VH-VL binders against UPF0179 protein Maeo_1037. Designs and how they scored, part 20

Target 1, 145 residues: UPF0179 protein Maeo_1037, of Methanococcus aeolicus (a6uvu3)
Amino acid sequence: MDKRITLIGSKIAKTGNEFIYCGVLEECSECRFKKICHDGLIVGKRYRIVSVRSAKHPCIAYGDGVKVIEVEPSNNFTILIESKKALEGLTLSHSDIQCNNILCKYYNLCHSEGMPEKYKIMELHEKIKCPKGNSLIKATVSTIN
Below, E stands for the ipSAE of ESMFold2; O stands for the ipSAE of OpenDDE; V2 stands for 0.75 times the mean of E and O plus 0.25 times the DockQ between their complexes.

## First folded at step 7 (VH-VL; framework fv_retifanlimab)

Design g6 (from a4 with heavy chain G103D, light chain E32S; at its last look DockQ between E and O 0.56; V2 from the best seeds 0.00; counts 0 for: pae E 8.2 > 2)
Fold by OpenDDE, look of step 7:
Structure g6 (fold): chain C 145 residues (1-145), chain A 119 residues (1-119), chain B 111 residues (1-111)
Amino acid sequence: as target 1 above (145 residues)
Amino acid sequence: QVQLVQSGAEVKKPGASVKVSCKASGYTFTSYWMNWVRQAPGQGLEWIGVIDPSGGYTWLDQKFKDRVTITVDKSTSTAYMELSSLRSEDTAVYYCARSLDWDEYFDYWGQGTLVTVSS
Amino acid sequence: EIVLTQSPATLSLSPGERATLSCRASQSVDYSGSSYMNWFQQKPGQPPKLLIHDASNRATGVPSRFSGSGSGTDFTLTISSLEPEDFAVYFCQQSYETPYTFGGGTKVEIK
């Protein structure tokens, strides 16, 4: 199911956790783990950890070391969408909610990273009271394959 | 006691496929990696690939990416290595070998499976 | 891939003698203070047996007469005093990066 193996900081190496792959760091250039860490992942994509190995390996980027993990691309996302677009079963092209208030508690839901270009609305949740007055609704969306 | 028991010797013709099994016991199958290594008669050892039994992720030598499939059956604690499009050069003893983790050493080996490819 | 060159190809010795086996890597296999070189013993008709891992650590059950040393590109397996059962082929193997590779082996034979 398009599973990949990589390494991630030991503190966040937990089954079920998700992360956005951000690419190769400069300090990774000569790392012997470079291939296993980076070759199988796509920059900007969100992955879910499906398994974790117990052993730690040294990493110059993670002070506490890294663990080998198995990951798969995330398929489901919880985001905020405009109420007018909120229809279960509808396929939408992703666009962030236009807002620059990074201090908003909903910011990550309005600007969710690693989103696919298109997704299908699977489930609608509660409406959100946007401090800026936007009519938003929480939705579970899935990647269209 | 950790044991890796492999399937019996195989004789195949060129172009055929072979599937070798490696049954693991004496440890938690999904907690260790399973490697495959082969050795041609009178020759050295050649690493083929590795699988994480927990999720089935495989990493293969580029040389074998088009011809080798490594799989596992967690219910039977068995790893498999299938090599297709067999050539005479594929004649070798094939070993499964457990490793503790990624890039760790091979601590336990199967007894080996001789695969003979001849016309 | 990392190429491992073992020397000599054949080592003829008598029981009780010291055996020194060399393994040279085409590039360093060191990382973060560790050397990812392993040694195996193989007897005819048997799979390889792990002797040394990470350059200098004896595997469980391995006699103390076996020792590993080295770092970077040059590694040595030493058998301080050969026992009759030590006559076999010895392989070095790097686990620094994939593909994992083995040396060509050194055959320790009875003189």
Scores: ipSAE 0.017, ipTM 0.651, lowest interface PAE 5.6, mean pLDDT 91
Fold by ESMFold2, look of step 7:
Structure g6 (fold): chain C 145 residues (1-145), chain A 119 residues (1-119), chain B 111 residues (1-111)
Amino acid sequence: as target 1 above (145 residues)
Amino acid sequence: QVQLVQSGAEVKKPGASVKVSCKASGYTFTSYWMNWVRQAPGQGLEWIGVIDPSGGYTWLDQKFKDRVTITVDKSTSTAYMELSSLRSEDTAVYYCARSLDWDEYFDYWGQGTLVTVSS
Amino acid sequence: EIVLTQSPATLSLSPGERATLSCRASQSVDYSGSSYMNWFQQKPGQPPKLLIHDASNRATGVPSRFSGSGSGTDFTLTISSLEPEDFAVYFCQQSYETPYTFGGGTKVEIK
């Protein structure tokens, strides 16, 4: 029931890959693929590719074209959280880590796009020493439903 | 040889439903999309919708979305189109038509199924 | 939705004559260098038969006397020298965006 079909760039159209749907791009507003590419997807939601059709179609946004994929919502993703808050099974409210260092190798884990208002910690991984002195741990989290 | 064989003619009363079948042979059923198109007597062609048999996903003309259901049975390589709440203007020949993908041309057509709606 | 207007509604011609059929779209059907316009032939009591896909590509088994041309909003089907079997109705059809639509047809009949 939760599965959808859509289109994604041919180079990233592989079973198991995940992406965050960011909405209709400006260059796609008059695109002939707009309906099939975007219908049924929720802005900010993470999706996992569960199947890929081999036919390639030209696309204004993807230079090597797009493929039809079947996706399902994925609510598991990796972020960095403060080590003092990290306990498996705990539900936390999202709070942004205050850091503007876009050159940091951990930047995307500290500023994860599409982060839900609340999340449950599913698995803890290694601790990370932030260059700014924050005590952070890498975690797999899921949305609450 | 690719063949699309449709069910026989139907006579229906207003308010009833009709379900037209399209049996495919001579190719891998799930590798092509199946379209439905109708043609009122003496008039032009009107696209109704399309289904991807591999996943069962459909796209319909919004004019029909509340009255048309398009389905497939992969085990028999058969597509179905059901039109409900029939009206006299639904009298037409209904065709199934194959396309390689959702945005490709229609290369093979069924023989057509006449649906007559009369009181 | 995209409206396709075909002209003329009827062509009355003799075998051996050249037929020129026009189809105009209410908006461009071009995308990435391709034109998503197709042409079909239909004889009484028969389903449509594909002649030309993507504006100019002849379908398998279609004689070379059939040719398609055009881009954007203006498309033409040409039959260079009519044969007796070519007297039929011809439809254009766009596959650019849903709902896919057909023109009203041009009837090519014997003078």
Scores: ipSAE 0.033, ipTM 0.631, lowest interface PAE 8.2, mean pLDDT 83
ESMFold2 (binder alone), look of step 7: mean pLDDT 93; pTM 0.943

## First folded at step 8 (VH-VL; framework fv_retifanlimab)

Design j1 (from g1 with light chain E32L D54Y; at its last look DockQ between E and O 0.67; V2 from the best seeds 0.00; counts 0 for: pae E 5.4 > 2)
Fold by ESMFold2, look of step 8:
Structure j1 (fold): chain C 145 residues (1-145), chain A 119 residues (1-119), chain B 111 residues (1-111)
Amino acid sequence: as target 1 above (145 residues)
Amino acid sequence: QVQLVQSGAEVKKPGASVKVSCKASGYTFTSYWMNWVRQAPGQGLEWIGIIDPSGGYTWLDQKFKDRVTITVDKSTSTAYMELSSLRSEDTAVYYCARTLDWGEYFDYWGQGTLVTVSS
Amino acid sequence: EIVLTQSPATLSLSPGERATLSCRASQSVDYLGSSYMNWFQQKPGQPPKLLIHYASNRATGVPSRFSGSGSGTDFTLTISSLEPEDFAVYFCQQSYETPYTFGGGTKVEIK
């Protein structure tokens, strides 16, 4: 588990926030912050912000500037899965929940960004009341790999 | 009232190492980054490296990376720079200097520590 | 990588005269409208003292006779009317990228 320093937009720079690192942007190839901003991060990997430094810096990619942050890899997700599949310790292949109700308060838990092809159920939480009647439970899952 | 107080002068032989301390007061130690800069007699200033005291992360000038270690002790608000395998050309005054964080200016400096390397 | 070249190496002037010190960078130190060039004064036996940051901003407690100007690669420190206490060496320094680098200095002598 390798903690690192990087930079992120000042509006997103809050402890506990997570992001997926998408690589070096073209406009950052000659940026004065390139060494600190991108070194050691792995494209496609999820990171959690563990602390935020106070100074704000100008950045071409973030109009409101950036802040220095400390991050760690994050392999755990909170998602909704079918209750009948929900057994702690079980490894599942990801299956999309077929629902396009973007107004649903659970939409982001059914369609979590960066969901892996396979995951292991680490912990079960409460069942939810799906408007469509699906039998769903919140789970903390871990990426496999 | 920001103050950076460095350890006293050192006389060393070639091949030895030296560890210079810099005790900070008058501000929150972990809210600013600490740099080390040296100045050989009659020469200009040369940046050695920087440390983020909050996490202990360092960035060094490449010409020093194999010989220098920069550390902090948060409990005493003290930064350290250790230079190993000393040579006569390492004779210099070594300064600590504060920046707000990455890419900022050096607003406060320690008084300097003379390190003399001679046989 | 960024080399800073200061000129002249020595400037001999009388009290009350205007001093103009030049610093040229081997590449631009500008980023998004800011210039990452700083100026320091150093007297014998003392650490450097910050005079100017971000090319033109006077540090706290620095007299108004000191001013900085320039952008890109060309920077100037001006002392509008020299005082006897201004006898010192002056360094420019870039904070654009690591390793941070300093110019070779301009020695201001009061003659």
Scores: ipSAE 0.207, ipTM 0.695, lowest interface PAE 5.4, mean pLDDT 85
Fold by OpenDDE, look of step 8:
Structure j1 (fold): chain C 145 residues (1-145), chain A 119 residues (1-119), chain B 111 residues (1-111)
Amino acid sequence: as target 1 above (145 residues)
Amino acid sequence: QVQLVQSGAEVKKPGASVKVSCKASGYTFTSYWMNWVRQAPGQGLEWIGIIDPSGGYTWLDQKFKDRVTITVDKSTSTAYMELSSLRSEDTAVYYCARTLDWGEYFDYWGQGTLVTVSS
Amino acid sequence: EIVLTQSPATLSLSPGERATLSCRASQSVDYLGSSYMNWFQQKPGQPPKLLIHYASNRATGVPSRFSGSGSGTDFTLTISSLEPEDFAVYFCQQSYETPYTFGGGTKVEIK
């Protein structure tokens, strides 16, 4: 997929950082940067910053201003999957691990945002000791295009 | 000092393509954006598009989206504008102009390139 | 697109006189306390030269007789006392949003 241009808070505008695009905020409705900031991104998709411009611009949503960044869609994700589904090379439909413990240190890996509908398991990592007793394993998965 | 030096005048037939170059010097090429603006004889100025040399991102006026391609060669600090399917109305002086970033002012301009389209 | 209307189309004055040029935008070009309006001077056979940026800031090397004012949709370029070298065409230009647009220009000519 082609690289895109957008803007992000200056403090988090670093090469290698990732973010989920959540769409246009109310504060952005009358912003002069609305087009360049929003037109090239897809709501719910995760992006990786590949470059950052030096100039800073004022922003209502970001008090410290924003910088122009170049981004590309994230293709690889680290998530937790059920051990019974864990097989390298296997294609799966994504589903979150059913758990409501938001204080769990693994919550974000069990409920990863911006995941594609389907992915391929590329690499399996260590088993995770789930506090609720779920049999989980950490995996690197890749988007299927 | 900052300099933008453009290629020489062009004479083209209708339907042909033209590629104008703009060589930048005196500053870090990838730290500034490059714009293209044209001016028909005796007329006003018309913005064509902008490019970020660092990543190659381009934004074009809707009027030119199907006929204009803006590119850069970072190794030579040169920006290019190619206009295809030339018409007589495309006869104009074409300028490259530097901006610090998106939405900033044009602080330095090339000397201009006359493109004449005639049958 | 934002349409910029300049007036008058032609201004005939003598050296030493005050020149007042107007530029009106079809919509506001203000954003968070700044006005994204610029002014350029162009002489025959030359590219435009930046005079004013952000409505009221003189570009580097621009004489103090040039000044810009205004906000929102109404902007003014003033030349307090015309010098012989000031007779040229002046353009306003908005950098608020793409497509960037220019006014039709005001020609300041010698009376």
Scores: ipSAE 0.408, ipTM 0.806, lowest interface PAE 1.8, mean pLDDT 94
ESMFold2 (binder alone), look of step 8: mean pLDDT 94; pTM 0.951

Design j2 (from g1 with light chain E32L T98D; at its last look DockQ between E and O 0.65; V2 from the best seeds 0.00; counts 0 for: pae E 6.4 > 2)
Fold by OpenDDE, look of step 8:
Structure j2 (fold): chain C 145 residues (1-145), chain A 119 residues (1-119), chain B 111 residues (1-111)
Amino acid sequence: as target 1 above (145 residues)
Amino acid sequence: QVQLVQSGAEVKKPGASVKVSCKASGYTFTSYWMNWVRQAPGQGLEWIGIIDPSGGYTWLDQKFKDRVTITVDKSTSTAYMELSSLRSEDTAVYYCARTLDWGEYFDYWGQGTLVTVSS
Amino acid sequence: EIVLTQSPATLSLSPGERATLSCRASQSVDYLGSSYMNWFQQKPGQPPKLLIHDASNRATGVPSRFSGSGSGTDFTLTISSLEPEDFAVYFCQQSYEDPYTFGGGTKVEIK
């Protein structure tokens, strides 16, 4: 797997955690870690932390400092899709479920961030009871490379 | 005690490759980063690159990106630096040097390996 | 890259004298209250030996006669009273950003 090195806030620097890289911040422009933090990552892509180094470094963006981490691109995602599109092996173009209820417990699954433009449905899971009556099913999807 | 023991001197022809080893002992190999630095005869020191032994991630000076490969063998706690397409100006003593983390100071050094490139 | 200029190139002194070595960086090596400048001693046929890290911290086992000072772009290594074993070449090195560059060195030789 194509591993990368970067830095992340100490409190969230845990193996198995995922994050979406959002790019260079203004406060990073004069940072001594700018290259190691940003050069190996792609904006909008989700990464999984595979290892964490013990040393802590100061950071303007993270008040509690940062740690060096090793990451891999996330290839699998758990999302909700419309039941009518739910077929294992099918390739779909990603689109969020049309819903503005941000208080819904399924909101993040309906509006998952860092999704690829296209993905393949790898596994179907349980049908969920949408409070608005949408016919949705939980699915594991994989990035198409 | 921390020790970095490097391989012996090398004599190579121009265009050849050389691989220098650095065996670490006295500490947890994967808990520290390993750097390579060279010094031409009578000259200053030049940083080549760094590797994280735990994952194998390498960061090189732009000058060496096309010719240098840094690797590690965790099972033997050994770091390697391979330099290809050797030139006469590559003649130097090559050192491995430990750092606690990326961007930290070099606290322990190997004894150095002389690489001589001559036709 | 950050260029480090050391002065003087050669310093001729006698045992017991004070040595003052300078290192100037082409840009600041300070970040969030720390200065990422290090000093090394090198003797013929030996690798460099860490003396000072982060501008003013003496490495383990280094005698108290060695001290580092400075911030920003200007740094100084001081040997308060030279011992016979202190005659060597001294390098400054910045760990602020890659590539991690070294100064040209100052040779401290016996007068």
Scores: ipSAE 0.531, ipTM 0.835, lowest interface PAE 1.2, mean pLDDT 94
Fold by ESMFold2, look of step 8:
Structure j2 (fold): chain C 145 residues (1-145), chain A 119 residues (1-119), chain B 111 residues (1-111)
Amino acid sequence: as target 1 above (145 residues)
Amino acid sequence: QVQLVQSGAEVKKPGASVKVSCKASGYTFTSYWMNWVRQAPGQGLEWIGIIDPSGGYTWLDQKFKDRVTITVDKSTSTAYMELSSLRSEDTAVYYCARTLDWGEYFDYWGQGTLVTVSS
Amino acid sequence: EIVLTQSPATLSLSPGERATLSCRASQSVDYLGSSYMNWFQQKPGQPPKLLIHDASNRATGVPSRFSGSGSGTDFTLTISSLEPEDFAVYFCQQSYEDPYTFGGGTKVEIK
């Protein structure tokens, strides 16, 4: 299996949450957990949290500490993209949607944590009504390795 | 009470293998990590490796990487350490020892298993 | 890997005396205000017994005459007044990173 153990900030450490592994931070170079936290993870790869262990450990990068988690690769996920750019099979470079409306019901789909530099559109779904007037469409995308 | 009970002493010839067991009781087996540590006669202690019983993930000292396999049987709450291609210098007492998590201290130890390798 | 050097190799003392045991690590074992150094007692034919974890915290059931101190690379185990059952070998052990390593031991023996 593709599963492995790593560590992530305690506030993000929930089953079902996803992240993109961005590599070893400079402030982690002297961390006692460096091997278990980073060994076997591939930079740019998206992972989904399958289980969370209960113990919390101190970490310089996460002020509320970290927890041991079990993860698996997660290649496909859902985001909102600008309808003008949306064509099935197209590879896009990620561009941020400039919107600070945290009350928006689509906020998490517009501000997906850990977006890759590029992604491929696998399937287009429905257009949504953006409160700010942006022309957005829901899409299943795949990370490019 | 937490108990770790190990299998009995073994006498082996060079080139053979040995599998030591460690039966855990008095706690939830998958909530703690299990370590193996050895001690040659008249010498200090040497860490061999660790296993997460919940997922079966292991980390080994590079010294043992090619010769040691650490496993668990969750249904019997038992950890195993198998050492292959035995040499005379592998003569030691082998201990299992429990930790709460990765990088924690060893709070409970098994009674030890003497493995003697002689030609 | 982190090498732990204990000194002295042997302490010859009488009951009631103070024992001071030293452990020096080849690199710091500190992280975010904690020192990942532990101490164990071992008697012949017995497994090691945890005395002190994380430099200064006594394990459950360990008498108050045992205390640990130090940080960084230099650590000390102190037995304030030796009892007959305290004549044993003492090991330091780091849990900062794998492979976890042990010191060579200090034998505390009756004079």
Scores: ipSAE 0.090, ipTM 0.670, lowest interface PAE 6.4, mean pLDDT 85
ESMFold2 (binder alone), look of step 8: mean pLDDT 93; pTM 0.936

Design j3 (from g1 with light chain E32L Y100W; at its last look DockQ between E and O 0.69; V2 from the best seeds 0.00; counts 0 for: pae E 5.0 > 2)
Fold by ESMFold2, look of step 8:
Formats: C-alpha cells, structure tokens, sequence
Structure j3 (fold): chain C 145 residues (1-145), chain A 119 residues (1-119), chain B 111 residues (1-111)
C-alpha cells in the first residue's frame, strides 16, 4: 500500500473512516499546511484513515480544525445494489437508484458519491428492507476493473 | 523525565559521512516528531529536517535533500541523521529536537553532537 | 524561505535593567489569528531552550520576567529586569512554513 500523511477535519478524523480527495479548495491556497495537506494525493481517489495524530491545527476549511492522519488508498466500499444483479465477482455498470428520500437511513448507500462507471462485486451481505420496496442487497465493491 | 541523549563528537575528512544518534526516553517515542537542527561555530541555527517516527515519513530542507537521511529505530526509541559527502562547511553541532507534530514548537533538545570536518 | 533579522546584534546591560530584543520576518508569519514566532535562549555549551512559543506564550518553567509580543512581521522579546542567569544569546524562530528558520541572534551581555 502506498501510505501517505495528510490532514482532515478533526470531527471526521477517525481510524477506519474513508473519504474521497476532492483537491485543494480556493481558500487553502495560502494555508501554512498546504504542502503536507495536499501533496501526493490524487483528486477523485478514495482513501482510508489508518491512524490519527493527536494535535489539532487551525484550518480555514474546517471550523473545528484538522488533524494529521495517515491514509492508504481504498478501492473497496459498501453500496446497495439490486438483488437480481448481485453475484460475487460480477462487474456491473453503475446505475443510480431512483429514490430522492434524503432522510432514508440507507440514502448514502444508495447514492454513493464518487462512484466509478463500473465496479466489481467483492462480497455480498444482507438484504435490506427498502421503504420504497426495492429489492436491494448490501455489497462490498471494488472500483478497479 | 523527557531526555534526548545524542552520540559523541565526531571528526571526519571531507567526502566522508557521519551518522548521529538521538536516544529518547521519558515519553512515548512515536507520539512526537523528531527534528534535526545544526549550528556552525559562532553562528545561528539551521533546520535540517523532521521525521514522524510512527510511520518513518520525512521532510527535509531542500539544500540537504541529496545528502541527508533521517531514520528511526522504534525498538530502541532512537532517531538517526546521516549526512554524506561532508564538506568543511558541515562543521557544526547537530541537535535533535522534539515537536508534537508538523509545525509545532521545539520543546526538548538533545545535548548536541559536534561534527568536525577538516582536512 | 522566510528570513528573520534580529536587532541589536549585541545588547550590553547591567543586572536589573530591561532588555528589549527585536525580530523582523521577511513576510508575515500569522495564520488564523495566531503568530508562529518562537523565542529561544542559548547559553555557552548548551542547546537552545524554549522561552516563548507562538509570539506570546511562555513555555513551562520560564520566569514571568520574560514576555513576547508582536504580530505579522515584527516581534519583540522583553526581559523586564535582567538577572545574572539571563546573560545569553537569544534567537527567534518561525514555524510558519518550511524550511523553519532562525534569526541570527541577539547577545545580551553584562556591561
């Protein structure tokens, strides 16, 4: 694994958390931490936090500051997919789940941001009870094909 | 309580290398970062670089990038700085100094290691 | 690279007098309301000792006669009443951006 040091908002700086690196914000151009915060990260790539250092630093982008974290690339994450398409090892084209209920407890699993056009099913988990009646199953997927 | 104990003085010829050690005690070694700073005789201080001992990640002043290697041995709580291709201008006292992490202040310093480079 | 210019180079004073040491940075070392300037004392044969961090915060165990002030590019270390152990060299140091740099020092010596 190609581990790196960066910084992320202190409230989300927890081991095991994942994020997609979205690039340098305009307000970060003059930040004293710009080099350590952004160097070596690839825009659009998903990372997993493997450790968190204790010091909290001020940051214009995060009101409660940031912490130094160690990250590794992550290409596996959990989504909901249609049960009829769900076979381990299968590569699928991503298609949006047609549901606009942002208060649904499964919303983020149905509407994962940063999804690639295609993904490979690595592991299937339990079916869920969709309030709209869709036949959905949790799956761990890989963005690499 | 917190102590940083460095290796003894060294005398070297131009072109040689030197490796200075800094043994830490009185705190959890991997919870703080380690810096190297040097001071030529009668002159000011010059930062060389920093290492995060937990992962071994380093950042160096650009003027030392090709000649300095900073490492740690977590099992002995010891940091090392190796400077190669020595010149007479590298004659200085070399200090290790602790910071909480990136961009923090130097709270504890080693006693210093005199490195003399002469023909 | 941020250059720190200290003045005066030498300050000759007697015990009990006030010492005022100046440090000027080639660019601002301020970020989000904090100033990233530190001060160190160094006696012959000893490593530097932290006195002030972040412009005005005294390090643990540092006597209250030491105080730091300033912001932006201009910083001051004040020793309100010199004691015999205060005759030493004093350095400012910025931790705003790498490479972290030090001033050339002010030697405070007994008259």
Amino acid sequence: as target 1 above (145 residues)
Amino acid sequence: QVQLVQSGAEVKKPGASVKVSCKASGYTFTSYWMNWVRQAPGQGLEWIGIIDPSGGYTWLDQKFKDRVTITVDKSTSTAYMELSSLRSEDTAVYYCARTLDWGEYFDYWGQGTLVTVSS
Amino acid sequence: EIVLTQSPATLSLSPGERATLSCRASQSVDYLGSSYMNWFQQKPGQPPKLLIHDASNRATGVPSRFSGSGSGTDFTLTISSLEPEDFAVYFCQQSYETPWTFGGGTKVEIK
Scores: ipSAE 0.228, ipTM 0.714, lowest interface PAE 5.0, mean pLDDT 86
Fold by OpenDDE, look of step 8:
Structure j3 (fold): chain C 145 residues (1-145), chain A 119 residues (1-119), chain B 111 residues (1-111)
Amino acid sequence: as target 1 above (145 residues)
Amino acid sequence: QVQLVQSGAEVKKPGASVKVSCKASGYTFTSYWMNWVRQAPGQGLEWIGIIDPSGGYTWLDQKFKDRVTITVDKSTSTAYMELSSLRSEDTAVYYCARTLDWGEYFDYWGQGTLVTVSS
Amino acid sequence: EIVLTQSPATLSLSPGERATLSCRASQSVDYLGSSYMNWFQQKPGQPPKLLIHDASNRATGVPSRFSGSGSGTDFTLTISSLEPEDFAVYFCQQSYETPWTFGGGTKVEIK
């Protein structure tokens, strides 16, 4: 598997955690860790931490320092899709559910970050009761490689 | 006690490949990173690359990216450095050296492996 | 890459004398209050031995007569009083960024 090494804030450096790589910050330009932090990661892509090293290193962006982590691209995502598109095995182009209610408990599932352009529906879960009346269903989707 | 024991001297022809081993003992192999450094006769030291034994992640000097492969065998606590397309200028003593983590200092070294490349 | 220049190339001294070795980096190796410069001793037929890490920290087992100082681009290794076993080659090495690089070395030889 395509594993990568990078660094992440010590408080969130836990196996199983996921993050979206957002790119190089201005304050990273003179950082000694610039290469190992940023080389090999793709902006906008979601990664899962598979291992964490024990040593802590100083970081300007993370006040509590950073730890070396091993990561892999996230392949599975849990999202909400329109019920009419809900078919296991089906390949879909990703599109967010059109909704502006950021206070909705399902907002992140309707607007998941780091999603691939296309994915395959692997498993369907329960239908959710959308407060706006949208017919939605929870699904596990996988990146198409 | 920490020990890094390297394989014996090698004599190779130009164009051949060499694989040097470094067996670690006295510590948890996967808890430290392993580096390779070489030193041509009468010359200075040149860092080749580093590997994280726990996951196998490797970082090489750009100069060696096309010719060097660093690997580990966790079951035997052994690191390997393979250099292909050997040239006369590759003649050097090759060292493995341990670091605690990325960017840490080389606290323990192997005894070195002389690789001689000659026609 | 960061180039490290050591001076002098050779230092001829007698036992008991003070040795001062210099290492200059092509760019600063400081980061958030730390200087990522290390010093090694190497004797013929042996691998380098760590003496100083992070500019001024003496490695475990290293005699107190060895000390490191400096920051930014200029670093110094000092041997307060040379012992017979101290005659060797000394290398500086930066661990600021890859590729890790070494100086050309200073040979401390007996006068």
Scores: ipSAE 0.606, ipTM 0.856, lowest interface PAE 0.9, mean pLDDT 94
ESMFold2 (binder alone), look of step 8: mean pLDDT 94; pTM 0.948

